VH-VL binders against q96il0. Designs and how they scored, part 50

Target 1, 167 residues: q96il0
Amino acid sequence: APERGAERRDTAPSGVSRFCPPRKSCHDWIGPPDKYSNLRPVHFYIPENESPLEQKLRKLRQETQEWNQQFWANQNLTFSKEKEEFIHSRLKTKGLGLRTESGQKATLNAEEMADFYKEFLSKNFQKHMYYNRDWYKRNFAITFFMGKVALERIWNKLKQKQKKRSN

## First folded at step 1 (VH-VL)

Design x5e (framework fv_cixutumumab)
Fold by OpenDDE, second read of step 2:
Structure x5e (fold): chain C 167 residues (1-167), chain A 121 residues (1-121), chain B 108 residues (1-108)
Amino acid sequence: as target 1 above (167 residues)
Amino acid sequence: EVQLVQSGAEVKKPGSSVKVSCKASGGSFSNYEISWVRQAPGQGLEWMGGIIPDFGTANYAQKFQGRVTITADKSTSTAYMELSSLRSEDTAVYYCARTGEYYSDLGMDVWGKGTTVTVSS
Amino acid sequence: SSELTQDPAVSVALGQTVRITCQGDSLDSYYATWYQQKPGQAPILVIYGQNNRPSGIPDRFSGSSSGNTASLTITGAQAEDEADYYCNSYDSSGNYEVFGGGTKLTVL
């Protein structure tokens, strides 16, 4: 019995978007969609006087983005692979070739593909539930730290105004 | 090095309550999930619940819902697990464990040494 | 609640490879974690995510998955690897954690 090679689930390479924002940018930059995840990466601005709280927020946002990119890259890869396997298996069952007479890739009709989508969604339902849970937790944390950073900034502005009035 | 220090062994009567503490030292506390896991003698690990101190809300396994209360005090970096209506079956080692910041996909990387709770008549 | 199933015991000869499996209908390999526990000790995280090792865990430990099955592989088992191994994941709701029943690994 041929040893079914452990299908190394090809983890989508973390496509570090090669987009480098200008070094002098004072704001976050949005890159083009990643080729694997189809998500637009954000290049976060790092202020010269970044507070520990701001740094923590930035790191949390970065980690969350990386997590999100990796998740969707893997999902898209899995989807594409399973879709292709589904199409091939169905075509074979129908006695059809993988290519049409015109040399185009043979496709299934919309009804047959609907079955694939339903099965795929059903199979991945729990994965999406886990994703949503973690997505909400991470975003809650981000929002929480955004609030803290906002308060810190307000406090710092007030201190600066007081110092200017005393001089 | 981050450590979780748990309270000492407890001997309790059936129907009573036990409260176990878990104090974090050597690192951040409020932004990590503190989980409680128990292990009966000769049995496997059983997840009871968890809390992220910054969020203040705890999640509980269905089996323990209504009987377990998990809390956290950020000022003392201490998490608590209270189990009420104790039964002989609750005799176990109770562990606290820390998971990654605000998310659980990193696993429980730091564990307490465990607290033995014995429920006997 | 989704249960994770493990073989209660497995054996491996010294220097050989062993695979410990964890099966569950709600198991997502992305969230699968593995813990090693020796007698009288707290569990130690050995694998998290798809195939991530914490610092201090030897490279002979690896994680894999296929379908609803996660696997811990020890390539070149050592005597110190004799322990109980537990898989962990989430239930079907994704809100609660669950452990497998544990696998006792004996190194012969």
Scores: ipSAE 0.048, ipTM 0.672, lowest interface PAE 2.8, mean pLDDT 86
Fold by ESMFold2-Fast, scan of step 1:
Structure x5e (fold): chain C 167 residues (1-167), chain A 121 residues (1-121), chain B 108 residues (1-108)
Amino acid sequence: as target 1 above (167 residues)
Amino acid sequence: EVQLVQSGAEVKKPGSSVKVSCKASGGSFSNYEISWVRQAPGQGLEWMGGIIPDFGTANYAQKFQGRVTITADKSTSTAYMELSSLRSEDTAVYYCARTGEYYSDLGMDVWGKGTTVTVSS
Amino acid sequence: SSELTQDPAVSVALGQTVRITCQGDSLDSYYATWYQQKPGQAPILVIYGQNNRPSGIPDRFSGSSSGNTASLTITGAQAEDEADYYCNSYDSSGNYEVFGGGTKLTVL
């Protein structure tokens, strides 16, 4: 019999709750963006009869998520630190204080900030190229294993269907 | 090893309020849910509410809404549970417990030792 | 009927297998977690995410579920397993944590 688990859960207020993340769900769950990486984490459901191939795929996806989260958290922290240092240095060169007369944080205009972004991207070009290469390789591997899992499930369904008919 | 350290036992009169503290040490605090669970003498476990410090908003069990306030102070890694309008039925051991990090189903893996609150005239 | 129901008591002979059950409408959508509590002590998590064991929990403890029923199985019960066992999950709305009433396990 078709399970109504997903439909009942979607009907339940928990799907839209801001106070109780569905951390005990029986399905894959996607969370809000992480403060540091700005990426949405995925909680992976582990089926009762997980095959070795399904386990391999799940672990590969979990490892890739952890790698991706760590990369972007570190990148964003580095960006923020270097941005602050750039602003400090440029304001000092202009003979300006770090705070405005109103006590607000002093900022640079859009043109000067564009110069920082260009320098940051140029400085980190090789790092981002290696990230993109590894990200591509990881997603290629995930897609490959997804295909293998899909074929395994199709074959198992055909096998089950044939056995049911012979009974 | 992460530990949750709770404040000491309290003896309170009916109609008063009690505020119990739970200080986390040895690990991350702000990204975990801190739950408050009580147990009356000889009775089962009862969830009162919880807070994820980074979200800043608490969720309360229906039975305790209007009487319980759960707060967290990230600077001291301390969660608080304040229960008002105390009755004799509120005599219990009050536990704080940490649920696993955001989006994990680790359950309440770390528990405080409990704070005994006795409500007597 | 979103509450979790447990039998109040169960007994098992030393070295035998016992199953403690928890029933509730929410268990179709959410995993049960299981806690062990000994007199005068705080609860200890024994199973989370249906059938995962925390570090330090013996492999004789396992979890399973079918429909609206979750089970904690102790294979080869030991004297030290004598305790109260609580299931825990969300209510049917998914907004609130709920505990079962607890099952007192006696090891004969």
Scores: ipSAE 0.000, ipTM 0.471, lowest interface PAE 15.3, mean pLDDT 79

Design x5f (framework fv_cixutumumab)
Fold by ESMFold2-Fast, scan of step 1:
Structure x5f (fold): chain C 167 residues (1-167), chain A 120 residues (1-120), chain B 108 residues (1-108)
Amino acid sequence: as target 1 above (167 residues)
Amino acid sequence: EVQLVQSGAEVKKPGSSVKVSCKASGGSFSNYEISWVRQAPGQGLEWMGGIIPDFGTANYAQKFQGRVTITADKSTSTAYMELSSLRSEDTAVYYCAREWSGDYTYFDPWGKGTTVTVSS
Amino acid sequence: SSELTQDPAVSVALGQTVRITCQGDSLDSYYATWYQQKPGQAPILVIYGQNNRPSGIPDRFSGSSSGNTASLTITGAQAEDEADYYCNSYDSSGNYEVFGGGTKLTVL
């Protein structure tokens, strides 16, 4: 279990429909960090006349956010669990108890913890590589749809100007 | 100070629908979510859903998805909760409450409640 | 649901201290909010954001939390504190509001 003093405790609530936007906000806004993923959620503003293309972009961004939140929450949980297991294993190998005389959680020195970090990074190298690949793939898709939405808005704006000029 | 004024008591037959209103008096719904919470006789509080009037986005508790519709009219500062396919188990006091979701989330103020009785 | 668990009843003698508890996995991530409800009345906000009191709520009310447990403490209970107390927070997903089952406080 992680040290309680190192964790952000009782993080303020987050949730899409629950965020109080800034006064007269017509844009997305950012919430507090999630305790487990340490990522700030984004509440997406939905315009009254959202086009099908704009809806696709928003849903893609929302789905990507959820995927990213789940990945990092799971990664951080796995790190904490394996770290504790490694510490317990090493203390047992040394013939040391799990707690000090004062009742505090027993820990390893920085040199020994370096072994854990090297092993964890090595073990998770391929997992992080696939995460980065999927992250870039998702960002490419988002950028592509953002470009489509921008083009749609430009065309609509031009059409409106033509209508106003024709009287 | 904002007060939430709810519509009057309703008596409905099973299978019908009820629509309860909640009007902001002395203020508006700007920068807030309006939530609906019900309480059956002798039972606890149960969140049904909420709406952010500034965006028209509504979120519903899973138990009520498909039966509840929450809407808001910003021009009259009024939120509505419509519950369809009424059953005797829907007999309850229905509260609206303003939800603040900044650094902290809480319901304040609360409407006085609307009693809905479902009986044949 | 069983997302937030409260004892159904608790008693305290006039002038004594009582602690009402609320347990749930979501409380490890989110603060609990506490409401007082008297018969025939709408709930009123008593504590939010762990230990903040709205205007008009007496100093004897305080909140605390540890792990997946949140507590409402009334130091020096008064007769008018007799009521039902509800804790409230998000569910574990952070997408829905949930209430505890409520605790009936009797002041003896």
Scores: ipSAE 0.000, ipTM 0.460, lowest interface PAE 18.3, mean pLDDT 79
Fold by OpenDDE, second read of step 2:
Structure x5f (fold): chain C 167 residues (1-167), chain A 120 residues (1-120), chain B 108 residues (1-108)
Amino acid sequence: as target 1 above (167 residues)
Amino acid sequence: EVQLVQSGAEVKKPGSSVKVSCKASGGSFSNYEISWVRQAPGQGLEWMGGIIPDFGTANYAQKFQGRVTITADKSTSTAYMELSSLRSEDTAVYYCAREWSGDYTYFDPWGKGTTVTVSS
Amino acid sequence: SSELTQDPAVSVALGQTVRITCQGDSLDSYYATWYQQKPGQAPILVIYGQNNRPSGIPDRFSGSSSGNTASLTITGAQAEDEADYYCNSYDSSGNYEVFGGGTKLTVL
């Protein structure tokens, strides 16, 4: 296996889409798929009177999104790199060049590529387990805070209605 | 460079509780899991549990379930491990470590450890 | 909980090669992580992701895997390599961290 230096964990390309939603958006905006992660980023709406609880929820969602973007961006890069290395290695072993006589990129057949996919999935099994674990933990927390925010909003609406009735 | 600074050595009586702190310096806990690993004298490493500070959700090894509580304060970038009903067998060095779930999973960095001695 | 098995002790002559193994039924050997621990010190990451070295770790350290076995190899052992080595992974559920029992490496 090629010697891979410890890349700084924090330097994963943040798949933050440069897409800026309209300034007057009163709702979350979904951007186009990120070029690295292929995940659609969400631009979270920030209310003018954002409560501390709403802010906490938003931050958790943002952090989770960033985590997810980084994971998939790196996963896709790793996949692409390893796939290319596999193809090159196999072609070399077969005594074939990287390009055909017609100048096209040399390819492997489906059976040969099946070996790559199997190996890749096996190799990344633990990574996916960790990802899934953390994904569930994060989503559980987000869902919990969504519930709290919903209750807070209901309570605030009720208070406002009471004030209007007393005036 | 991120460092994990742990609280000082503790001497406790059997049946009491100990709370060890782990503060991140030079960085945040964001998107990391903070794990606690202990090592009894002359023994191996034993994972106790971990927490994602952003969410406050902790996971515990089955052996410590109900006896250990792991918490985190994001405002101070500090994680805590509280172990109750202490026994002589709980005498160990307790380490906190940071884990990133992304490209690869590993513990780095580690705290220097906190020695907890349980004696009558 | 899945257990990771290591030899409790191995020895190597100075300048020779040694392999430390970690075996577990639920071990994803492709993602085995290795830590070095010297007496009175915290563990240090030496290999992750099968064969990745953090900065500052000498190139004499390498990782490999075969089936449910991960291996740490030190090619050209140095006196400073005398330490305890631990493998680490998650159990089959992915919810719990597990460490091997550790291997004490003596450099002769």
Scores: ipSAE 0.020, ipTM 0.559, lowest interface PAE 5.9, mean pLDDT 85

Design x5g (framework fv_cixutumumab)
Fold by ESMFold2-Fast, scan of step 1:
Structure x5g (fold): chain C 167 residues (1-167), chain A 121 residues (1-121), chain B 108 residues (1-108)
Amino acid sequence: as target 1 above (167 residues)
Amino acid sequence: EVQLVQSGAEVKKPGSSVKVSCKASGGSFSNYEISWVRQAPGQGLEWMGGIIPDFGTANYAQKFQGRVTITADKSTSTAYMELSSLRSEDTAVYYCARGPQVRYTSHLDYWGKGTTVTVSS
Amino acid sequence: SSELTQDPAVSVALGQTVRITCQGDSLDSYYATWYQQKPGQAPILVIYGQNNRPSGIPDRFSGSSSGNTASLTITGAQAEDEADYYCNSYDSSGNYEVFGGGTKLTVL
């Protein structure tokens, strides 16, 4: 197969941050950490005889994963952007350039960075509170449907056992 | 609810450039990718590129590299697609469409109504 | 050339089942997404992530895949389903989106 990729298309989420699962598996597949969220995505296997209830559970799990990925990708982006702005602002205040004499990006010491981290955490407190609330809500819904699927499977198993005893 | 509102039809001469806009009405581009897809008369859909405004990242289909520029202004919730060095074969309807930012399948859930661009002498 | 191949046209009798097929090497790795387009209108998302249906899309629409082939099935086709259907996925590199050539569905 010809190589169509470019070495400089590494910032496109539709490309670089996506993954190619192994040839269609009969099991769920867990990928490498996403470039932006640092979370491992899951490709869910879809059984040939998936019930409507099993489909609803799978969709909830997929939607929860996508929501979780979006939250952390945005959080990490915001952190990186604000960190860069903070560093540049402090370097300008000191009358320093953005690069060292060796050509590396200029950085601040740990004590100066501690101020940024404290402010960032304080600023994002409410956002993280809402994330935790929504996480528990979603996890409750998933657990509820997992229970329903388990009961459906038990019922079907008992139904088959009764049919065998009748025949 | 969210709608994507596109700019009006354009008639351009060969060799010129066109810039089409796409504004989110009732929502923003936060957490989304905005794609541009065109369709020549009587032909199929062709993906041109996309941008994730939150990342400041644009990606272009190989066919359009060097001629297309996709940008976004988060303050106005507007995305733009500029196509330069226009040729007659660029005559098409140009659509903007929204997809989730971190999805592992292609997925464009809201589409603009399209902007007709005609390239003629 | 095109990464995803569709038959140009297919016909189905009212109330019968029709299967629209999309083929491409990338479909071994990525699920297909399906769009419906009626004359003079923008496309509408019908199926994504193999067999997920957006709100408002009728139950008669379903998706499936096997190997390098993805299919859109309409069970009990209705007159309103007459439209062009496009499959969509990533190319083999995962860096670009690609569309199939489209299939015109005629409901007889």
Scores: ipSAE 0.000, ipTM 0.516, lowest interface PAE 13.1, mean pLDDT 80
Fold by OpenDDE, second read of step 2:
Structure x5g (fold): chain C 167 residues (1-167), chain A 121 residues (1-121), chain B 108 residues (1-108)
Amino acid sequence: as target 1 above (167 residues)
Amino acid sequence: EVQLVQSGAEVKKPGSSVKVSCKASGGSFSNYEISWVRQAPGQGLEWMGGIIPDFGTANYAQKFQGRVTITADKSTSTAYMELSSLRSEDTAVYYCARGPQVRYTSHLDYWGKGTTVTVSS
Amino acid sequence: SSELTQDPAVSVALGQTVRITCQGDSLDSYYATWYQQKPGQAPILVIYGQNNRPSGIPDRFSGSSSGNTASLTITGAQAEDEADYYCNSYDSSGNYEVFGGGTKLTVL
């Protein structure tokens, strides 16, 4: 059986925005929108005395961001591809060319495109449901660790105050 | 009847530029696409690019992008193709051809007689 | 740019039928066009839009398509049909054109 050449799924390159924040930054930086996902990446600040809980939170946020970037990059590529195929197919059915009189890429009207959007959403409904579920789970975990880090910081501040009072 | 009259044969040195003209007569010019197609000796047809004069912006084949410039003058019904940084491999017959507004699946229905461009040292 | 593949040469006996094929992964067969070129002449459009013939083209020329393959059929080949035949189509964007490598038809 001839090995069906693996269709190189144009996986969106994991384009981690090469945005480098200034070295002396003491806060998180938001980069420009990624060209594939259209999401703005966050460069997380790493404190010099990062606690294990803070590190865990940071890692979880980073992983979630990467997950989210990859999802939307792929989704946008799929959407663009299917949209183009739909337009081409519809134009063909109508006996129209792929270019306008001005030489631009031909498109469909809003009514015709409504069918595409409806179909696309229907087709991807389950995928979006799973995404939303996972998104909430991840954010819940992040929020939970944010709470833990907040408590840790409070506790550390209290201990420092007690030591200062005792001296 | 639509006629496309091209400029005469050109002999050019490597590294130079050539500009070929294509004058349309006998029909509408501005609302049609003028394409440029070349053919090297003993080789096949190669699409270089095209322009709709009313739009004014040309489309180019990737191979020629940055090296070819296609323009159109509506007042004279003349299209131009300029190819820069000429190489020996650019030796070919260059055709202009007219295609309808791509409303329908009809393509290049009228052709010029071709312009021979020879690139030699 | 999508490449269109043609057989470089085909032969047909006088009065017989020949099919010239054009294949491409991104070939939109609905927009496939065919050109005839004789030595020292500019190409002539013979088929467009799968099976449309311009004025002056004999009815022995026909076009068809299946999947990613477009075909030009000459039914009852004549001596004057000896020429190079090129397929052409738009790429997937519809903004660029591509030609096949051409097929030399010999009438025996």
Scores: ipSAE 0.006, ipTM 0.545, lowest interface PAE 9.6, mean pLDDT 85

Design x5h (framework fv_cixutumumab)
Fold by OpenDDE, second read of step 2:
Formats: sequence, C-alpha cells, structure tokens
Structure x5h (fold): chain C 167 residues (1-167), chain A 122 residues (1-122), chain B 108 residues (1-108)
Amino acid sequence: as target 1 above (167 residues)
Amino acid sequence: EVQLVQSGAEVKKPGSSVKVSCKASGGSFSNYEISWVRQAPGQGLEWMGGIIPDFGTANYAQKFQGRVTITADKSTSTAYMELSSLRSEDTAVYYCARDYGESTLYSGFDYWGKGTTVTVSS
Amino acid sequence: SSELTQDPAVSVALGQTVRITCQGDSLDSYYATWYQQKPGQAPILVIYGQNNRPSGIPDRFSGSSSGNTASLTITGAQAEDEADYYCNSYDSSGNYEVFGGGTKLTVL
C-alpha cells in the first residue's frame, strides 16, 4: 500500500497579527494586510467601562473578523495551490520548464489563465454562495447590536442629563 | 532579465546607522516580496525582514525588530534596509532577494543582489 | 520561532549520492526551499516546493519531505557541487522566513 504521504494540511496558519497597536490607543486600529488572507485586521479598542452589550458587540465583531480571515486565508491558499498545479501541468504538457532561463517563474498566457479562473470560480461557486450568506447573517447581527449599543448610549446620556437637572 | 543592484560597501562606527539600497530592474517590482538576508563572515544566512511594496508595510524578524527599517519606493523600484545602533556583530554581507510570492507554502528567492558589505569598526 | 536544523558538514565521494536533511516543526506545514552558495557568491535557488528545479539546475538535484524533515538529494555528486547548502522555510506562524544553519558539502 503506498504510504499515504502525510497530506500536509494545507490549512492557512492562523496568522498572528503582525500589527501591535500602541497600548494607549483609544480607538480601533487597522493593521496591514494579512499575508494569507490579504485582509487588514482590526484591533478593537476595549473601553474601561465597557457595557455588557458593547462587549457582546465587540466579541461578535472579533469572531466575524476571525471567520473572515480564516475563510480568505484558506481560499487564497487553495487558489494558489490550484493555480500552481494548473500552470505546472500546462507547462509540462507544452514541454516547458517551470522557470525561464533567467530563473523567472514560467507563466501561461492570458487566455490559458482565463480558463483556469473560469474553472476555479465554477468549482468554488457554491462555497462562495455559502460564504456570502453567512457574511450577510453575521453583518446583520453586528448591525443589530450596533443599533442596540447606540440606543443604550443615548439612554445613558439622557439619564445623566436628568440626574444633573435634579441636582 | 531581472537584476537587483545594491549600493556599495559601507564602513560604519558602532552606534551609527546604515542604509542599504536595492534597485530592481527588468521586471515588476510592486507585487513581489523584497527580503533582506545577511551573512556574517563564516556564518549562515539570516533573514532580517521583507516588504511587499504594494502593502507598504514590512515584516521583520524578531531579532531585528525596532532596529531595522525596510522601505520600498515603487516609483524608483528601490527597496531600502536601514539598520540602526550598529554593533560589531552587524558586520556582514547584506543581500536583497526577490520572492515571486506565488505560493503560500514556500518561499523562493529566485533573484539575489550581489550583496553589500557592511563593516562596523571602532 | 521555529528553527531549522541542518548538519554542519557532510561528505560525498565523487559520483555517489548524498542527502542533506533539514529538520523543523514548520516543515510539517510548509515546504523547504534549498539554496546553494559558493564562496564569495550569492545563494542560488536549487529546489523549491515539493520537488521543483529552476532552469539551469541539473536533474541530479531533487527534493523530498517527510513529516518535519526536508531533504535535498544529489544523485551522482559532481566536483562542482561542493558548496554550502541552506534550507529555508516559513516559521510555524507562516509570518517569518527562517534559514537552516547550512550544510557544507565536501566532494571527495
């Protein structure tokens, strides 16, 4: 039985954010694009007097960000792998090497690559549909909680104003 | 043909800074990672950091964090590495190298500069 | 940071086969890239990915991987193959590049 070479788990590493915001930041920071997902991570600010509702919103945003980072990291990895395999197979069929005489990676023409992109998109169409559905659900939830937090803040401001008028 | 042309040899005093340049020609610059690798006399290769010009932010090895600054100028297709607070241990040949960056599973520095010798002496 | 370890030196008789190994935890997740360096020269890419050779690299050079190890094999070593060989990969996080300590190959 051919020893099933340990299928290297082509899972994108959970990228430790390369970006460390200043410790004294009073706002959210946007980091540089992640190497794998190519998405800019957000470091969420944590207020000293964070309400439970604000905390819930922050957690939901964080979870959604992590989900999104992981999805695109995996998609980009899959894309890169399949693209490389496609190029390799095509070059081999053409009797060409993987690199030019100058040491550059050999590339296919735009027409050949167009076929790859079409096939890739077709193959991953359902995955993208599910992603979009989940993305909308998550963002709807975030928006809903943003609304709740906004109302809470308004209510707290009104109470403070009433208290100041009563004193 | 892609070429990486580096700046000339540098002699620096301890505590000073050095800035080495790497100019790319013969190919695209912005979508490739330009890395800096140094080699002390008789020692191995040591990755210092890299930059993808399109991202504008550099990644640094932990050892050099806070002491090295890597930048890229897309208009001139030139990458820079600045190393501050120089020590005798920083005496090395500094290489710039280009990674085509098509894979997330491996690096492939296909083009290298000839190296820049930096000597740190009192 | 995940380190890559190599034997500092290996020897091979002319025309024989030699395997240079690289070990590191990151090699479970990433492929090793191999570079040849001769004295006074910049490194040259010899193997990348699973077993890819750049143009101009002889077919006697091959790459393999098993678990947390990667290997460069030279089948039928030539005198010109005497050089330092470095493995390279990402660290376990995939964010940083790491090199092995290098292996000096002597052809006897």
Scores: ipSAE 0.006, ipTM 0.541, lowest interface PAE 11.7, mean pLDDT 85
Fold by ESMFold2-Fast, scan of step 1:
Structure x5h (fold): chain C 167 residues (1-167), chain A 122 residues (1-122), chain B 108 residues (1-108)
Amino acid sequence: as target 1 above (167 residues)
Amino acid sequence: EVQLVQSGAEVKKPGSSVKVSCKASGGSFSNYEISWVRQAPGQGLEWMGGIIPDFGTANYAQKFQGRVTITADKSTSTAYMELSSLRSEDTAVYYCARDYGESTLYSGFDYWGKGTTVTVSS
Amino acid sequence: SSELTQDPAVSVALGQTVRITCQGDSLDSYYATWYQQKPGQAPILVIYGQNNRPSGIPDRFSGSSSGNTASLTITGAQAEDEADYYCNSYDSSGNYEVFGGGTKLTVL
């Protein structure tokens, strides 16, 4: 069954990573925080003798990371967009302009912003519950395959110990 | 460029269910909310609910909660709307529409399917 | 619950200015979006975020708001503008989309 690295096309606000690992890395590489998701991407090292089971684990981890990056990039952009819209609507309701006398963006105080945070959390409650459920499912699957890989490595080590002595 | 292609017209009996499909072609499917909006003959637009395919999370208008189910299949870039316990008042054109992704500040429905006519008659 | 209300019909003479209004409690807090629908066709987005036009929408279309009222203005109405116009916004909670009842515009 072909797998193209869990291909994710460029999405509206997210999906394109501008960060790349150092050339000739022999270890997993952790990048800087993504501009949109604010999560650090991990570039997985691919060993030359990777087993099919190790490949499945790596691809599952890569797919889970891509899914997680996508979720938080979209969540952060949605938060930013809705926060701006909320501020604009509240300033409109108050008859206030979008800029202060100093030319800075007009903002709401903490008490006024509490309403936005409450609305955003309530609106996104189901979405966050689905995210947490899926996140746990994905981590269970990763843990399961990590166990299978560990058992494979133990088995291979035991088989090597049972080799007959060379003449 | 995004295009939404909907399934063909349906004629259903009262008490049955109908499932309408909306296949997205071109552009991104997974990150935009796809909403379902219906219109009874000679009447206005009514929002039923929407789904974000990447998250599998659907939100339903209160009037339709318990009777509507909105799902998405990312492998085929297709969204579905299933309406159960059909009555004559459900006779309408059902549209799928995608949220406007070009603005990070404001939203709206920028792409619409051509509509699926559902007729509920005995 | 909050509802968006529109006059069912309005008329305008060719080349003149017409204003279509939408009223609702939520419009004190949220901007309106406007759609045009011609017979047998799906709606087309005309104005979003109060007064922003999608690519391809003529500049004779504009939006405005005051209090709980949002307005779509067509300056110099053309024959092809004859259609039903729907406003759209959120309910008071911000959780659900709500459409107005629609206004049928006749260009005389």
Scores: ipSAE 0.000, ipTM 0.463, lowest interface PAE 16.7, mean pLDDT 79

